# VH-VL binders against Probable septum site-determining protein MinC (minC), part 22

Target 1, 220 residues: Probable septum site-determining protein MinC (minC), of Prochlorococcus marinus subsp. pastoris (q7v2x8)
Amino acid sequence: MKLILRGIANEFIKSFSFKNFEIDQNFFDKLITKEAPAAANLITENEKINSYELAKLKLILEKHFIKLSNIYSNNRETVLSGKSLKINSTFLKIKDLENQLPLDPSYLKKDILHKGTVRSGDRISSNGDLFIIGDVNPGAIISANNNVYVWGKLFGIAFAGKNGNKNASVASLYLNPLQLRICEIVAIGPKEKPKGQHPEIAILEDNKIIIKPYFLNQNL
Short names: E, the ipSAE of ESMFold2; O, the ipSAE of OpenDDE; V2, 0.75 times the mean of E and O plus 0.25 times the DockQ between their complexes.

## First folded at step 13 (VH-VL; framework fv_cosibelimab)

Design M5 (from K1 with light chain N98D; at its last look DockQ between E and O 0.61; V2 from the best seeds 0.00; counts 0 for: pae E 2.3 > 2)
Fold by OpenDDE, look of step 13:
Structure M5 (fold): chain C 220 residues (1-220), chain A 119 residues (1-119), chain B 112 residues (1-112)
Amino acid sequence: as target 1 above (220 residues)
Amino acid sequence: EVQLVQSGAEVKKPGSSVKVSCKASGGTFSSYAISWVRQAPGQGLEWMGGIIPIFGITNYAQKFQGRVTITADESTSTAYMELSSLRSEDTAVYYCARESEWGLYFDSWGQGTLVTVSS
Amino acid sequence: NFMLTQPHSVSESPGKTVTISCTRSSGSIASNFVQWYQQRPGSAPTTVIYRNNQRPSGVPDRFSGSIDSSSNSASLTISGLKTEDEADYYCQSYDRSDQGWVFGGGTKLTVL
């Protein structure tokens, strides 16, 4: 269980965890910050919280001028409890909490290493470099502020240089994306790709996406 | 200093209903949960249920569900406990208690209301 | 759900130390805070310990609380026993599964 405190602009202030739903002095001490939090999100895993308990929490937070804005839980009863109190409550699987919600800076990892196949419908984004150990299937979308590395086959959509980094690149052991994007430049992959597999890298050159063999030992 | 003052003693017949009041003074009312606890003669304390007045949200002990109704009037800072279908076993002193600001414990108690159920 | 079990009665002489136990029947005693209430004859209960070992204002430091996970019990200890300590003592904890407060059966403390 985690409570995420946010400012008036929904900026992250701080977060803290609970082993169980227990309000104590330690909880209140954790609410104290130099910044003036305006909102809080409650994330709970495998924790049933009834409307009475949530009401108490809501009151405590409101006393400190903090609005309990969102509840995310994999417990349906908790979600229902939240809704009964007119709190925006969402049922999420644990995996979705980790992957879909930027809860705190720890979830906003600058560099991300993902192991496994990125399947159709999946989205992975990094604020730094993105490393994929596995395949990126068609229908998957991966993105990074800097470089994208796919240690496998890239068949989905890859977006490097989200922040306008013209030196951003997309590299893969087998580069056959549906679509490549580096900064504002978009390239569509060919319908036919040679059967031979070798590492390739896509970079920007003269404001165009160029694909070339990826030689790691060069320019050392 | 918060004070809870309860209504006076009641004598009721079996099958009837009793409504006990608990008025809070000297502090805030709406943001604190009020619980009701009873104590039969020579017996221990038994939690019946509680209410958060500002939301009108109640929580009842399973034993009393369907027979107890807890309400609150914010304008008068008064909580009420109504127990229906009274039985001789319901003879007890009934206490209202305020849960602490953090809901950690009962920090204030009413003086108790004796309810006697007899034919 | 759980129950809290207390001894029915304990007795001790003035100046001595007495301990009242409160054993939780199921679940960990550490899962929720334990409170202790003192009730003198003809009076409403008053809190002497909350959050396992915290004393409200006005409660003397002779009163202390502890938790023992090995025995799954809480204990109220009264040192330097005084005649005024003669009362019934109740432990309390919140049962999240049953969504309600649970009291122990109470312990009558007699100061000899």
Scores: ipSAE 0.498, ipTM 0.768, lowest interface PAE 1.3, mean pLDDT 90
Fold by ESMFold2, look of step 13:
Structure M5 (fold): chain C 220 residues (1-220), chain A 119 residues (1-119), chain B 112 residues (1-112)
Amino acid sequence: as target 1 above (220 residues)
Amino acid sequence: EVQLVQSGAEVKKPGSSVKVSCKASGGTFSSYAISWVRQAPGQGLEWMGGIIPIFGITNYAQKFQGRVTITADESTSTAYMELSSLRSEDTAVYYCARESEWGLYFDSWGQGTLVTVSS
Amino acid sequence: NFMLTQPHSVSESPGKTVTISCTRSSGSIASNFVQWYQQRPGSAPTTVIYRNNQRPSGVPDRFSGSIDSSSNSASLTISGLKTEDEADYYCQSYDRSDQGWVFGGGTKLTVL
């Protein structure tokens, strides 16, 4: 079994595995972190857990100001036990449990920092912001739920706000992409090449992608 | 520290039911599991089941499933165990016990209630 | 679904040391914590060891507990035996498969 801890702002803090569903001082010590967790998700595989056992875990977590928010399990009785405690509980097959990326979006790695060139044929996708320290070659595709930042030259395809965030942006030291996409709006890259004298940022205004100079002082 | 006080001894006929009470005082009741353990004369301890009062959630030993009912009343800080279809082998002392805060052991026990089943 | 087996009785003289065993029939003794309870005649049980080797407040340090994976057993050791230690002793562990508590059969300790 795996417990995923999140903070008050729903940020991922920590995950850890345990056996036998034991509630003791050692389990308590694992809950104390520097990041002050506020919520927890429980992921179980092939475990029949009754409501009595879950209730004990729920009470221990509540004593430490942690809400047991979600249960994911491939055991139907475990899911029913969670529902009886008014905990959001979802039945998932083993395949879906073992791939934690689709099971708990808060467990997904949000921001990605990539150091190096993104070469033709490569794809990088972030569930938060995407930071590239390097160039993005033609034929490369980079995407993010939020913002895309390229500390280098952007020649490939960039897709910001892929989860529907209309406030997302694409910024680069040399913004010369083949294609830009922000949310649902797609634009071809600029016809004229950048002069390279300043960074540029692409944003949505009036349902159109607009490119403008990007200076640190103006966005802070 | 919590004190658990149980109801008095009872004499029952075969086929009847008995309901034993366990009142908690001097400590927290609702968020601690309360278990019932019995002991036949000259024999060992046998766990019957338990309840977490704040949720009303019970857990029964397989041997007693279908014959035992455990309940709790938060307003009176009292747990109850009812055993039905009594037989002579149900003659025993019945204890209530509270689990520790972490659920690691029974940290408080009632004084026990003798239930005698005879005709 | 496991049983905990204890000797029916043990005897030892005051001032000596006694060890009471508790053997688990299936699965590892180390998979779940073991507790020990003392019960004097006519009295309710009291805890002397929990979490394999921890003593509750007020239990003398001459009571100790241990686990031995090779024999799949737990042990309660009482050193410096006193006549007040004469009692029945029960081990206990949680059975995750049956989702309930299991007690050993009990051991009568006689201090001669």
Scores: ipSAE 0.527, ipTM 0.817, lowest interface PAE 2.3, mean pLDDT 86
ESMFold2 (binder alone), look of step 13: mean pLDDT 92; pTM 0.932

Design M6 (from K1 with light chain Q54K R55Q; at its last look DockQ between E and O 0.54; V2 from the best seeds 0.00; counts 0 for: pae E 2.9 > 2)
Fold by OpenDDE, look of step 13:
Structure M6 (fold): chain C 220 residues (1-220), chain A 119 residues (1-119), chain B 112 residues (1-112)
Amino acid sequence: as target 1 above (220 residues)
Amino acid sequence: EVQLVQSGAEVKKPGSSVKVSCKASGGTFSSYAISWVRQAPGQGLEWMGGIIPIFGITNYAQKFQGRVTITADESTSTAYMELSSLRSEDTAVYYCARESEWGLYFDSWGQGTLVTVSS
Amino acid sequence: NFMLTQPHSVSESPGKTVTISCTRSSGSIASNFVQWYQQRPGSAPTTVIYRNNKQPSGVPDRFSGSIDSSSNSASLTISGLKTEDEADYYCQSYDRSNQGWVFGGGTKLTVL
């Protein structure tokens, strides 16, 4: 289990893990911080927590002016317990939490390496560079703050430079995206792509997306 | 220093109900869980259930579910335990106990209430 | 769920050391904290050990607690035994599976 402490502006303060729900003095000591947390999120994995137990936790946190704001769990009973206490509780798979919810810096992987095909309906986002070893199928959406690299065929939607990095690029062994976005600029891929496969890179030049052959040696 | 004072001894007939009170003084009431524990003559301690007064949330031992009701009155800092359908086997001293902060252990106990069930 | 098993009685002379065991029937003894309560005749229980080996204020240092994962048991040790230590002792732990507090059967300590 993990407790994530947040400030009044919902900024991350600190997080700490504990193996069981038996709270002790050591746990209490971890709540003490100079940043004066105002809220806490509880993340539980494979842990059933009843309403009585959650109530105790909620009470202790409130005594220290910390609101138990959210519960994320892959245990349905825990989620129900949270809801019974009027705590915003969400059922999520742990993998989904790690990949989809930037709850704390530990979930905010700057660079992501994904191995495998990104299928239709899948979404992968990185706060740094995104490396895909595999194909990105139509209907898939991949994004990164910086560069997107697809070591395969890119047929889905790719978004580089999420944070406004105009030097962001999208490269692929076979670049044929449904849609390409770099920062605020959007390009739609041509319906007809040559059958030949060669690495290509999409970059911004003069506020336009340009696609060119990707020669690594030229940039070294 | 927290003190728990319980109501006096009770003599009840089988099939009747008993309600024992536990008044807390000298400390906060609503922020701590109150548990009820009984002890039959010459026997050990047996947890019956507990309550967190501020939320009115209760937890009962399976053995007593449906027969025990634990309540609390925050205005009077008093917890109550009602046991229905009394049997001779329910003859015991009933204790209220306050769970410590974080619910680590029972840090305070009432003096106990003897409940005698006899025909 | 689990049970806690204690010996029914133990006896020892003043000044000696006595140990009372508390064995958990299932699950690890280390999974939940163990408490020990002292109960003198005609009185309510009082805590002598909590969190396996912590002492509340006012409890003599002669009282100590430990856990042994190999035997899946907790132990209360009383050194320098005094006549006033004669009492019933109960171990306790919380059963999350059963959602309740579990007491051992109690041990009567007689100071010879």
Scores: ipSAE 0.533, ipTM 0.791, lowest interface PAE 1.3, mean pLDDT 90
Fold by ESMFold2, look of step 13:
Structure M6 (fold): chain C 220 residues (1-220), chain A 119 residues (1-119), chain B 112 residues (1-112)
Amino acid sequence: as target 1 above (220 residues)
Amino acid sequence: EVQLVQSGAEVKKPGSSVKVSCKASGGTFSSYAISWVRQAPGQGLEWMGGIIPIFGITNYAQKFQGRVTITADESTSTAYMELSSLRSEDTAVYYCARESEWGLYFDSWGQGTLVTVSS
Amino acid sequence: NFMLTQPHSVSESPGKTVTISCTRSSGSIASNFVQWYQQRPGSAPTTVIYRNNKQPSGVPDRFSGSIDSSSNSASLTISGLKTEDEADYYCQSYDRSNQGWVFGGGTKLTVL
């Protein structure tokens, strides 16, 4: 069995595999992260779980302020047990259970390529590099653990080096953001608008965000 | 610290039923599983089933399925075990026990209730 | 479903060390935590070991538990044996297949 821990915005926090319902304080200490989870999904494969066992898990999670929100299982008795506890419970064949799990171990470092405009109110976050083919409108927020590349106009907020990478950069064909952030350093967008679409890159030097022509930095 | 106090000894005829009570005090009742375990004279411990009072959800050992009914009353912090169709082999001391916070062991036991099934 | 098999009795002199075994009949002993209960004559059981090797508050450190995957068994070890340790001892584990608790048959410890 696997618990998928999620935050208040339904963001993935952590997943753990476990067997035999041997959940104790040490197990929970391993599950608890810096961002305290608000919810959990239980994914089971070939496990018959009765309502008594599931109720115990539900109570343990609730004592730690975690709502058991969803159960996915290929065992119908397990699904019925979850429904009897008023937990959203879904029968899935083994093949479809894989779609409810995080991707392979490289998932947290996966680069993202996004084609199209990132509109106001949209957020895109990459655990690696983020590549945008299109514009990033005011009110949009894009972020990456490493570099952010916008092949288009950047008007919104861009956050590179989210994991503390001070060597991260933000580059675009028209760098006119509302805010730039590299690692922990934040800068308000430049007062002077770029002239035309010429590649520029923002980098962190001496604890300051410096904007310069991108094609001049290709030798670095 | 929780204490479990059970009802007094009972003498029953074959074919009848017995209902044993288990009152919890000095601790949390509703969110902890209460189990029933019996011990025939000179014999070992045998788990019969349990209940999670806040949900009223029970779990019974297969051997007792159909003959045992476990209930709980949250307002009185009392669990009950009823065993029907009594046989002489049901003569035993019946214990209630509370499972620990994590459900890993029984952290408190009642004093036991002797049920004697004979004519 | 599985059984937990214990020796019917063991005996040892005061001050010595005794070990009580608990062998699981099918599946691995390491699959589920093992608890140990002490039952003195005329009394309800009390927990002396939980989660294989942990003592509840008030249980002396001379009570210890262990797991041996090679023999598929758990062991309760009582060192510095005292006459007050004379009791019946039961191992216990959870049976996921039957979704319930299983007790060993019990071991009568006699302090000589």
Scores: ipSAE 0.452, ipTM 0.806, lowest interface PAE 2.9, mean pLDDT 85
ESMFold2 (binder alone), look of step 13: mean pLDDT 92; pTM 0.931

## First folded at step 14 (VH-VL; framework fv_cosibelimab)

Design P1 (from M1 with light chain Q35Y; at its last look DockQ between E and O 0.53; V2 from the best seeds 0.00; counts 0 for: pae E 2.1 > 2, SAP .506 > .496)
Fold by ESMFold2, look of step 14:
Structure P1 (fold): chain C 220 residues (1-220), chain A 119 residues (1-119), chain B 112 residues (1-112)
Amino acid sequence: as target 1 above (220 residues)
Amino acid sequence: EVQLVQSGAEVKKPGSSVKVSCKASGGTFSSYAISWVRQAPGQGLEWMGGIIPIFGITNYAQKFQGRVTITADESTSTAYMELSSLRSEDTAVYYCARESYWGDYFDSWGQGTLVTVSS
Amino acid sequence: NFMLTQPHSVSESPGKTVTISCTRSSGSIASNFVYWYQQRPGSAPTTVIYRNNQRPSGVPDRFSGSIDSSSNSASLTISGLKTEDEADYYCQSYDRSNQGWVFGGGTKLTVL
């Protein structure tokens, strides 16, 4: 079984497996400070857990300022045990349990791949690179800690390097943004439309945003 | 450091019941599991069950299911174990024990209560 | 639904080393932590080893614990044996299947 922690510094923190409800006392020293609010989801598969066992886990977590917020299990008695402790508990089949886990619990890339048009009013934010397969409409806002790549037309607002990464870039197949931001530098999109539909990349050079042709095949 | 003090020795007839108390002092009671363990004369330790007082949630060993009732009173920091339908083989010392802060081993034990069942 | 089997008794001279075994009847000994308790005559048990190999404060470092997967057993080892170590010793582990605690049968340690 797995305990997934969230809400710590707004980052998703990797979980590790508990062994038969025996908690390693160093678990909290390595992962969570007592000053950080946290929530935990318990995900179990083929495991019958009574309310006594679950209550012990709940109390240990609460002593360390972690709220056991959700239980997901394919075992009905485990779900009933969670409900008896007033924990939001959901029965899920095995395939649906996997959807509650991070894709890579040992390493998180933090990148986001979005397929489809980002429409007016939508916001997408990545803690790594942001990849869009589609267009970004004028009322949309997309942002990333690192690079922004739009495989399509970029009309909206794009913000790369939002964590201070001055080496971040914004690239698209048609770079015509309403506003472009790299790190702390802001530029308004060009008055004239691009004369062709060729890939372009925006980078930060000498504290100014510079737009260059972008050719994806040059390193193959 | 918690101290567990149990009620005094009991002499009981077969078919009756006994209720042993375990009062905690000098430490936290409600959020620690309290277990009951018995030991017949010259015999080993045998876990009977436990309770988490703040929730009133109990867990009983299968052998004692139906004969044992474990309760707790948070206001007096006292746990109770009641064993019914007593038989001569229930003659034993009955211990209460508190689980550690991490909820794993028994880090504090009461002094034990001798219950003698004789006809 | 497993049992923990200990030898009924062990004996050794002061200053020597004794090892008390605790064999699990089904499932792996490594699936759950093993705990060890010392009980002197007329007294309540006290913990000497928790979580396989850790000592509570005040327990001498001559007490140690270990796990052996090949024999499916845990061991309590007492080096530099002293007459005050004469006691009964119990191993304990949690049975997830029956959702309860299991004690070994106990071992009487006699210091010759």
Scores: ipSAE 0.628, ipTM 0.870, lowest interface PAE 1.6, mean pLDDT 84
Fold by OpenDDE, look of step 24:
Structure P1 (fold): chain C 220 residues (1-220), chain A 119 residues (1-119), chain B 112 residues (1-112)
Amino acid sequence: as target 1 above (220 residues)
Amino acid sequence: EVQLVQSGAEVKKPGSSVKVSCKASGGTFSSYAISWVRQAPGQGLEWMGGIIPIFGITNYAQKFQGRVTITADESTSTAYMELSSLRSEDTAVYYCARESYWGDYFDSWGQGTLVTVSS
Amino acid sequence: NFMLTQPHSVSESPGKTVTISCTRSSGSIASNFVYWYQQRPGSAPTTVIYRNNQRPSGVPDRFSGSIDSSSNSASLTISGLKTEDEADYYCQSYDRSNQGWVFGGGTKLTVL
């Protein structure tokens, strides 16, 4: 279980992690600190929390000017408990719960712009977006926490969404990777690629990597 | 300091119901959970259930499910515990207890209400 | 579900130190806070320890609580025993599985 506190502007303030809804002394100590009014999201994985238990948590938070705004859980009973307390509660699969977690500051976007060919044996990794102006040759490995953009030909291995961002994508002017990975999903490039060169983007849809033409907004 | 004052002793017949009251004074009522704990003569403490008045949410021990009803009246700062289908084994001192600010330990107790179930 | 087991009785002379154990039958004793209550004859219980080792205001520092994971037990220790300490003592913990409070069987402390 994780309790994520956010400010009025939805900025991340702090988080608490509990095992099996076991609230520890650290939680109490941290809540005693004078904080501005905030909102909290509760994320639970494989935890059953009844209405009474949840109500107690809600009460404690409210005493500290924290509104329990959202509950995300893969446990239906917990979701029902939340709803009974008029808290916005959403059932999510485990894989989707992670998307509700704040990004570790260590994963803050450190976008990388690389100019030049990425050669075989080279590895480039970004904690944000990765933009390559050049080709990514076979044997090269490029990765990013978010999106991978290759302004050239992608023949190597590309890994987007290293931190579980399911909205991450891999785009290139010519997409013919040896292997694509978005989050935990892996796709192998076809043995034969059509000769036509056009921008393509790989995205996750229905837990599968789909490749489609990358068109600019028609309003541009 | 919060004071919890309970209703007086009761003598009941088997099969009947008893309703014990617990009035809180000297503090806020709605923002604290109230629990009921009983103690049979010469025995230990047994938690029966609790209520969070502000939300009207209750939790009951499985042993008493369907037989105990806990309610609260915020206007009078009074919690109630009703136990039905009384048996001789229900003879006990019944305590109301307020959970702490953090909703964990029982920081205040009523004086107890003796309920005697006898034919 | 778990039970909390306490010795039925303990006795000690004034000025000495006594320890009352509370053993959890299943699950880790450290997974939930343990609370301790003192009940003098003819009186309602009062909290002497909360959250394993914290003392409420008014409770003498002679009272202390601890957790021992190796024995899966909590302990209430009373140093400098006084006659007024003669009472029943109950440990308590919350059972997430049963979603309810669980009390130990209680320990009668006699001051000799």
Scores: ipSAE 0.859, ipTM 0.948, lowest interface PAE 0.5, mean pLDDT 91
ESMFold2 (binder alone), look of step 14: mean pLDDT 91; pTM 0.922
OpenDDE, look of step 14: ipSAE 0.849; ipTM 0.948
ESMFold2, look of step 24: ipSAE 0.601; ipTM 0.857
ESMFold2 (binder alone), look of step 24: mean pLDDT 91; pTM 0.920

